# Designs tried in a protein design chat: miniprotein binders against Glycerol-3-phosphate dehydrogenase [NAD(P)+] (gpsA). Part 22

Target 1, 321 residues: Glycerol-3-phosphate dehydrogenase [NAD(P)+] (gpsA), of Methanothermobacter thermautotrophicus (o26468)
Amino acid sequence: MMVTVIGAGSFGTAIAQVLSWNAEMVRLMARRSEVVENINRTRENSAYHPGVKLRDNIEATLMDGSVLEESEYVFMAVPSGNLRSIVRSMNSSLEDKKIVSCIKGIEHPGLKTMSSVIREETGSRTVFSISGPNFADELIRGMTSGITVGASTRYAREIAGLLKSPRIILDHSENVEGVEFCGILKNVYAVAMGILDGQITGENHRHSLLTLCFREMNLILNEMGYGELHDRFCGFGDFLLTSTTDKSRNRTLGLMLGKKMRLSEDSTITIESLRSIRAIRELTEGLELPVLEMVYQTMQEPENVNLYIREFQERISRPEF
Below, E stands for the ipSAE of ESMFold2; O stands for the ipSAE of OpenDDE; V2 stands for 0.75 times the mean of E and O plus 0.25 times the DockQ between their complexes.

## First folded at step 6 (miniprotein)

Design TM4 (from TM1 with K13L Y19F W42Y)
Fold by ESMFold2-Fast, scan of step 6:
Structure TM4 (fold): chain B 321 residues (1-321), chain A 85 residues (1-85)
Amino acid sequence: as target 1 above (321 residues)
Amino acid sequence: SQELDKAIRELRLAVWEIFRALEEAMKSGDPTAIEELYEALYDIEYAVRKLKDALNTGDPEKFRQAVEEAQKILEEVQEVLKEYE
């Protein structure tokens, strides 16, 4: 079987390396010719993973729909903002392909997950998702990672075969869009934990608040019909990874906001976080979400973070029984 | 207090500069710059946490060490930022 990965960024390169152990050949599509040349000549994608040798059955090429003919599976690993234009450029070549989204994002307006965008643009009936605690730098080095496969059972087994490794732990759900939605939620709650870590001291407080954040995430998942995902790698596992590691950009954004540090209000990270929060609020109208509300208020007026945290703490300290 | 005020002001300025550089890097699609700039944000987070912890201990020696470490981190971050204008 030939597999194509569209997007030779950090994650695309890492997943291509994983797939190369099980596929006959992996085609890795890059936007930039220097990346293509570097991979094919040196066996490294040095811009993203310096010092990591890629397996010989990985072939890099520029993004070109004509080279998709022999691939049955296509893994999509491009930035969410570029997905629609990239898919449109390859539309006719993707209609009969089995497509796996590796992208964590939501389109606004329309509130569409990446798999929904792919289905809409390609007409493919076989669009799936993967997500979990799987930082690209650790994944490519063969460090243990967890991945949830979002697909009907038949296709989940095929995808599992492509991802099979002693260092990759798999679980499964038929809720393709739910698996993607977990990735959006975890980023918002990572910002929340960053804000709280910036203001609150002590491990008891930190883990109590982390529990509350996950509880609220579960409330949203249940409202959306994705409650079963709470204990999957895309749910709990990825939430923990992103909320507790210093490598998380979203948690770092939160920490700075919690310290009342001024940030660019039009930064890409801030824009993406606000888009996610607004989308969640729209999708869950009528739910009382104190953590999400605290994050939303703090992002708009970080100078008042002490007030918003005090209001948040007063709300959560009310007995629930 | 004067040293702390200076460190906090410089950390806040560095965050602004990093986010500005990060927006440029993301817009231009420079993956190396994006990675280096995220690492700079991590370093600043670490410096902030160290300063907060030192203030909470009330230990003058730990406070001085945290301020010196924050200044060292600021110097390293400023070197990264020079590459990105």
Scores: ipSAE 0.000, ipTM 0.210, lowest interface PAE 15.1, mean pLDDT 80

## First folded at step 7 (miniprotein)

Design BL10 (from BL2 with E11R W18R R65W; at its last look DockQ between E and O 0.02; V2 from the best seeds 0.00; counts 0 for: pae E 23.1 > 1.5, off the site)
Fold by ESMFold2, look of step 7:
Structure BL10 (fold): chain B 321 residues (1-321), chain A 105 residues (1-105)
Amino acid sequence: as target 1 above (321 residues)
Amino acid sequence: SEKEKIVEEFRKRMREARKLLYEAAKTGNREQAEELIEEAWEIAREARDYAKELGDPELERKAWWMEYRIAYTHFEIAEKFGDKEQAEKSWEIMEEAYEQIRKLT
């Protein structure tokens, strides 16, 4: 079958490579002709994956809805801030497609998941999600990766067939939005863990705080009706990967904040992290979430991080029994 | 063999850089710590050159992790002594090392 991936960034290129093992052809849509030419002429997306040869059945194109005609499945891997406009520009071409969001972002101030944005703009009833511990550099190189498929059972089996490999481990939930929220929340809590890592001494302390971060993530999941996802690849697995590895940009952002490093206001990771933190804070209004509050306050007033960590530590030391 | 000799030179540098870094973190004397950090940098860069000569991405990744640790240690020394300018420089170097690690795997 024919599959299209919209978005030729780091993850979009990686998922295109994974899909290329099972699809007859994968179309990879990019915004700029330079990227299209780089992929088609050299079999490489050198800006994101230098030295990785892309399979011959991947063909890059510009973002043009007319080429979607032949594709049954469309994987969406554009930046979350661009999703609405991209989908709007193609909406008639997407109406009858099975669309899988790979995006771990949330709209602010709209407070909508990426699948919701896609449904609003296209009217499509077949919008799904995937998420998991999937650093793009490992995924594209065929390292073992776990992925949660968010879809009704029939479509989950079709998506699993597209992702099938001895190196891909799959689990499944019919809760499309829940799978997306796991991806959003783990990024927020990775920033939180980074902030705390910036001032922690000792592995007992570090792992105790890691546990508190994960518990708070799960309180949010439970309140939203997504609690069954906590032990899936998109839940625990992705949280653990993102919160404990130096490759995580969200954890690194948090670490810099905890050490009181100055950050560029224009950095993409800072902008995206703050957007997600604001959205989650608004969605959880009225809940007592001391980790989330600490990360929000620190992002707003980084110079006061020591105060916010102190307030957090005072809150968690109160007896709960 | 030539490859075995190059691997031994790489490992020798990694061991020496690790010792210097440990001493820099422990000294409590800023001038001594700075001297040890500079020596550790010279030796770590030599190790990375050997890893590149081998064309071995796992050894190159390990060399970049050593540079990451040196930068982080230098950041902590700068913080301890209130040198915000050096702390920022060290953190940027740490981030660059991390980017190189990411590209290798």
Scores: ipSAE 0.000, ipTM 0.099, lowest interface PAE 23.1, mean pLDDT 86
Fold by OpenDDE base, look of step 7:
Structure BL10 (fold): chain B 321 residues (1-321), chain A 105 residues (1-105)
Amino acid sequence: as target 1 above (321 residues)
Amino acid sequence: SEKEKIVEEFRKRMREARKLLYEAAKTGNREQAEELIEEAWEIAREARDYAKELGDPELERKAWWMEYRIAYTHFEIAEKFGDKEQAEKSWEIMEEAYEQIRKLT
């Protein structure tokens, strides 16, 4: 089977490498000719994964719908803000494809998940998702990783076959949108934990707050009808990784806010994080969400972060019974 | 004292700016929101000028925080209405304001 990955960024390249173990050929699409040429010539995507050799059955190509004809499966790994335009440019070629979104983001102002955007633009009924605690640098190097496959049972088996490796652990949900939503939602709480970590004095305190964050996340998941995902790789796994690991840019953003330091130098990623936080706040209007409120308030007025943390602590100090 | 009067005027402006931002965030009308944000910017700039004239770094810092908040509010509004260009501009303004705040801290 031939598979295409659209987006030659960090994650797109990593997932291409994973898929290359099971696919006959993987086409990795990039927008820039320089990137295509570099990948094909050097067998590395040095901009994102220096020193990592890509497997021989990975071929880089330009983004062109005509190249999709031979691929049954298409994995989308572009920035969330570019998805609609890219999909629109290739719409006629994507209509009959099985499309797997790998993107952790939400579109504004419509508050649509990436799978929803793909469905809207292509009319495809075979749009799925994958998500999990998957740093691209570890994934591309073949480090063990858990991935949730969001698809109907039939297609989940096919996708699982493409991802199959002794180093890939898979779980499954039929809730495509829920799997994507977990990927968005976890970033909110990663920022929260970043903010809170600035004031934590002990591990008991840290893990107690982490539990509260996870509980609030689950409350939102339940409200959205995605409650079954709480213990999946896309849920707890990705939440935990992003909330506790320094490699997490969302957590780093939170740390900076909590310490009243300059916001992340990577403006694009920071903007995407803020979009996600705002989107979740809008989607959850009417719910009592102390952690989300603390994060949102801190973003608006970082000077008063200590006040917002205090208010948060006062709210959570109420007995449950 | 004359200084106390100026500080009170500063506080009045800051309250007014906050009110405008609240209204801007509440309105569903983009044009109205933009107008309110523009008014808030004018007030915030005046407040910063007052703070500079007084030579009070604390007031100046507060004025920069107001600019940060205005920019952030504008960012949120821009994102709400799908104006990516304005969102990016607002983000840059936030970073600049924050740099100034850091210098005054």
Scores: ipSAE 0.000, ipTM 0.177, lowest interface PAE 15.3, mean pLDDT 89
ESMFold2 (binder alone), look of step 7: mean pLDDT 87; pTM 0.859

Design BL4 (from BL2 with E11R; at its last look DockQ between E and O 0.04; V2 from the best seeds 0.00; counts 0 for: pae O 18.0 > 1.5, placed apart)
Fold by ESMFold2, look of step 7:
Structure BL4 (fold): chain B 321 residues (1-321), chain A 105 residues (1-105)
Amino acid sequence: as target 1 above (321 residues)
Amino acid sequence: SEKEKIVEEFRKRMREAWKLLYEAAKTGNREQAEELIEEAWEIAREARDYAKELGDPELERKAWRMEYRIAYTHFEIAEKFGDKEQAEKSWEIMEEAYEQIRKLT
């Protein structure tokens, strides 16, 4: 089968490599011609994965809807802020495709999941999601990874066939948007764990804070009707990975905020994190979410992080029973 | 509208106070820092008066957070220059501002 991956960043290149083991050919669409030439000439995306040889059945192209003709499945791995414009640029070429979003973002304003954006722009009825504890550098190197497939059962089996490997562990939910929200929420709470890092006095404390973060994430999932996802790879697994490792960019952002380090306004991680935090806060209006409140206030006014940590600590010291 | 103009005056004061605090933390000159802190206090009190006029507890809470920030900045300056008495006074003001924030939450 022919498969296209739109987006040749870190994750898009990694998922293309995974797909290359099961697809006859994988087309990997990039915005920059130097990336296309690097991949096709040298079998490497050195900007994102230096030193990693890509399989010969991966062919890079510029973003062009006309090359989608022979692909049944299209995987979307572009930045969330660019998704709508990229889908529009493909014209009607995506309408008859089975589209799998790999994107862990939400549109703000509008509060649209990535699958919703794709459905709106294309009219496609076959839009799905994947998410899980999937650092791209481990995934591209063939290290074991768990992935949740968000799709109806028939399509979930087809997608599983494309991802199949002794190195890939799969679980499934029919709730496409629920899988996406797990990916959005775990990033928000990874920032929280980073902000709080300087306050951790020991492993008991760390794991108590992890529990509070995961509880809040689950309150949100339950409120939205996605509670069954808590123990899937996209839920607990991705939350734990992202909230506990130094490689996590969201946790690192939180660490910088907690230390009152200067941040660049133009940072992609900062922009995407704030967008997600604002969207989740709007969607959860009326809920008591002290961790989310701390993160939101810190992102808006980083100079006052010590006050927001103090407010958080005061609120969690009250018995709930 | 009149309400929108009052909110704009509040926001202008908040931005001005923040800029003064940034300069106070950066200057390295104790007397200049003290002058900037005093000016920030005047502006923050004006901002709180606008928030009070609107009767908006969210804006009042933001105004108290600015006063917390001013006191914290003054505490840091006092610590840097070894002024134990000012550091203690600034800490007390921080605690008072925090209590007001909590009452409005």
Scores: ipSAE 0.000, ipTM 0.233, lowest interface PAE 17.7, mean pLDDT 87
Fold by OpenDDE base, look of step 7:
Structure BL4 (fold): chain B 321 residues (1-321), chain A 105 residues (1-105)
Amino acid sequence: as target 1 above (321 residues)
Amino acid sequence: SEKEKIVEEFRKRMREAWKLLYEAAKTGNREQAEELIEEAWEIAREARDYAKELGDPELERKAWRMEYRIAYTHFEIAEKFGDKEQAEKSWEIMEEAYEQIRKLT
């Protein structure tokens, strides 16, 4: 089977490498000719994964719908803000494809998940998702990783077959949108944990707050009808990884806020994080969500982060009984 | 005292700016929101200039805080209406205002 990965970024390249173990050929589509040429010539995507040799059955190509004809499965790994335009440019070629979104993001202003955007632009009924605790640098190096497959049982088996290796652990949900939503939602709580980490004095405190974050995340998941995902790789797994590991850009953003530092190091991630937080707040209007409120308030007035943490602490100190 | 009157006037202007921002955030009309934001910017700039002339770092900090809030509100509105360019510009203004607030804290 031939498979296409659209987007030769960090994750797109990593997932291409994973898929290359099971696919006959993987086409990795990039927008820039320089990237295509570099990948094909050097067998590395040095901009994202320097020193990692890509398998021989990975071929880089330009983004062109005509190249999709031979692929049954298409994995989408482009920035969320570019998804609609890219899909629109190739919609006729994607209509009959089985499309797997790998993108952790939400479209604004419409608050649509990536799978929803793909469905809207292509009319395809075979749009699925994957998500999990998957740093691209570890994934591309073949480090063991858990991945949740969001698809109907039939197609989940096919996708699982493409991802299968001794180093990939898979779980499954039929809730495509829920799997994607976990990937968005976990970033909110990663920022929260980043903010809170600045005031944590012990591991008991840290893990108690982490539990509260996870509980609030689950409350939202339940409200959205995605409650079954709480213990999946896309849920707890990705939540935990992103909330506790320094490699997490979202957590780092939170740490900067918590320390009253300027957010200028990665403007893109900052904007994306803020967008996601705002989106989740809008979607959860009417719910009592102390962690989300603390994060949202802190983003609006970083100078008052200590006040917002205090208010948060006061709210959570209420007796449960 | 005369100083107290000045501070109260400053507070009044700040309250007015907050009201404008609230209305801007509430309106579903982009054009109206932009007009309200522009009016709020005028108030905040005047307030900052006034605070500088008085040599009051606390008032200056409050003025920068208002600028931060205006920029943030504008960012939210820009994102709501899908204006990525304005969202980025507003974010840059927020970062500048935040840095000024930090220096005055």
Scores: ipSAE 0.000, ipTM 0.155, lowest interface PAE 18.0, mean pLDDT 88
ESMFold2 (binder alone), look of step 7: mean pLDDT 86; pTM 0.845

Design BL5 (from BL2 with E11W W18Y; at its last look DockQ between E and O 0.01; V2 from the best seeds 0.00; counts 0 for: pae E 22.5 > 1.5, off the site)
Fold by OpenDDE base, look of step 7:
Structure BL5 (fold): chain B 321 residues (1-321), chain A 105 residues (1-105)
Amino acid sequence: as target 1 above (321 residues)
Amino acid sequence: SEKEKIVEEFWKRMREAYKLLYEAAKTGNREQAEELIEEAWEIAREARDYAKELGDPELERKAWRMEYRIAYTHFEIAEKFGDKEQAEKSWEIMEEAYEQIRKLT
């Protein structure tokens, strides 16, 4: 089977490497000819994964719908803000494809998941998702990783076959949108944990707050009809990874806010994080969500982060009984 | 005192600016929202100048806070209407305002 990955970024390259173990050929599509040439010549995507050799059955190509004809499966790994435009440019070529979204993001202002955007633009009825605790740098190096496959049982088996290796652990849900939503929602709580970590004095405190974050996340998942995903790799796994490791840009954002420091990192990730936080707040209007409120308030007025943490602490200090 | 009157006027303007921002966030009309944001920017600039004239760093910090809030509101509006360019610009203004607030804290 031939498979295409659209997007030669960090994650797109990593997932291409994973898929290359099971696919006959993997086409990795990039926008820039320089990237294509470099990948094909050096067998590395040095901009994202320096020193990692890509498998021989990975071929880089330009983003062109005509190249999709031989691919049964197409994995989407582009920035969320670019998805719609890319899909539009390839619409006629994607209509009959089995498309797997790998993108953790939400479109604004429409508040649509990436799979929903793909369905809207292509009319494809075979749009699926994957998500999990998957840092691209570890994934590409073949480190063991859990991945949730969001697809109907039939197609989940096919996708699982493409992802299968001794280093990939798979779980499954038929809720495509839910799997994607977990990937968005976990970032909110990663920011929360970043904010809170600045004031935590002990591990008991840290893990107690982490539990409250996870509980609130699950409350939202339940309200959205995605409650079954709480213990999946896309849920708890990705939540935990993103909320507790310094590799998480969202957690780092929160940590900087909590310390009243200016974010020095890429403005793009900060904007995307804020967009996600606002989107989730809008989707959850009417729910009592103390953690989300604390995060949202802190994003609006970082100078008052201590006040918002205090207010949060006062709200959670009330016993459930 | 004369100083008290100035401070009262400062807060009156600040309240007006906050009202404008609230209206901008609620209107659902981009053009009207942009007009309200522009008016709020004028008030915030005047407030900052006033604070500087008074030599009051606390009032100056509050004026910068208003600028931050204006920029943030504008960011939200820009995102709501899909204006990525304005969203990025507003974010940069927020970062600048935040840095000024931090220096005055």
Scores: ipSAE 0.000, ipTM 0.181, lowest interface PAE 15.3, mean pLDDT 89
Fold by ESMFold2, look of step 7:
Structure BL5 (fold): chain B 321 residues (1-321), chain A 105 residues (1-105)
Amino acid sequence: as target 1 above (321 residues)
Amino acid sequence: SEKEKIVEEFWKRMREAYKLLYEAAKTGNREQAEELIEEAWEIAREARDYAKELGDPELERKAWRMEYRIAYTHFEIAEKFGDKEQAEKSWEIMEEAYEQIRKLT
C-alpha cells in the first residue's frame, strides 16, 4: 500500500518511519526544500531527528497534491493552525482518501477538532485519528510506544496494519473525536502540572496534584461523552507521559509560568497551548474546574501566578470540594 | 479420580512454566534465557495437552495465556539484545496465541 504523510516535522517524520515498515512506499511532504533534499539524499531529517537514518522506501516531496493519486491513506501531521489552509489547497486530491489526523490541536475560535476540520473541507466520511504517549524522538528510534486508533472497526484494522510492529502497542476506539480530545486535554493539564510543580514539596504532594489533574481531565471527558477513553493510551498513558517528564513542551511551559519566567509571545508552544486552553474553557463553561481556571488565569496574567495558585489551593482544601 | 489427576498435572505444568519464565526474564545471560524459554515452551505445550484432554475451555484458555506470556517474554529478550528476526517471530507466535484465546470466549 502507498501512504502519504503530510508534514515533515518531528512527529510527521517519526510516523513516516513507523509506516515505512508496512507500506510499500511512504511519501513525506515537507514545506522546505532543504528538508526534502536532506531526506532524499542522506536519509536523514537532521533538523528534527539528527543522526537517525530513515528507511529507503521513504521519499520526501514538497507540498503538492498531485503526488497523492497513488496513496490510499494520508496521515496529517502539520501544525493545527495550518491544517485548514493545507486541506483546502489539496481538496480535490483528498476527497477520496482515508485520512488519519495525528494532530493534537483544536481550532479556535471555531472550536473544531482536526478531524472535523478535514471532514468539513472535504466532505469525506473516512477521517480518523491517532494519539498516545508518543514522544517523536522515542518513536522514530524504535522504542516501545502505545497508540490509540480512533476509527470505525474495519478501518481501524487497516490502520493497525500500517502501524504494526513488535514495538507498537495498539488499542482502539470508534470515537475519532474522543481520541483527539484526549490529546488536547492532556496538554492543558500538563501545563497545569508545570505551573504547580514549583509548589511541590515531596512525592506525596506531586502525586496528589497529578490525581487532581487527571480527575478534572476525566470530568471533562465524561461531560463531552468521551469517558470510555480514560484508560486508553490516548488518555491516562499520554497524560502521565506529558505531565511527568522534562521532555514535555507543555509541562516546560507551565514550569516557566510557575517560576514567573519571561516567555516569547511568538513561541509556537505558547500560542498552541493558549489556543487549546481558551477552546477547552469555552467548551466547558458552566463546570467547576479549579485546575483549568488556574491555568487559564495564569496564561492571561502570568505576573499574578502566585495569587492563582493560592486560590486553587484554597479551593481544593475545602471539605465540600 | 482420573480427571482430578489430569487437573493436578495441568497446574503443575503451569506453575513450572511460570517459574522457568521468571528465571528467563531475570537472567542477564542470553544463552541461558533462550534455554529456559525453550523448556518453558515444552512444559506449556504439555499443560495445553492436558487442558484439551479435559475438554475444559477455561483451562485451555489459561494454557494459551501462558504461551502468550512465553512469546511476549521472548520478544522482550530479543528486543533487549537487538535481535529483530527473533522479535518478529515471537510477535507472530504471540498473535497466534491471542487468536486462540479469543476463540475460547
Scores: ipSAE 0.000, ipTM 0.095, lowest interface PAE 22.5, mean pLDDT 87
ESMFold2 (binder alone), look of step 7: mean pLDDT 87; pTM 0.850

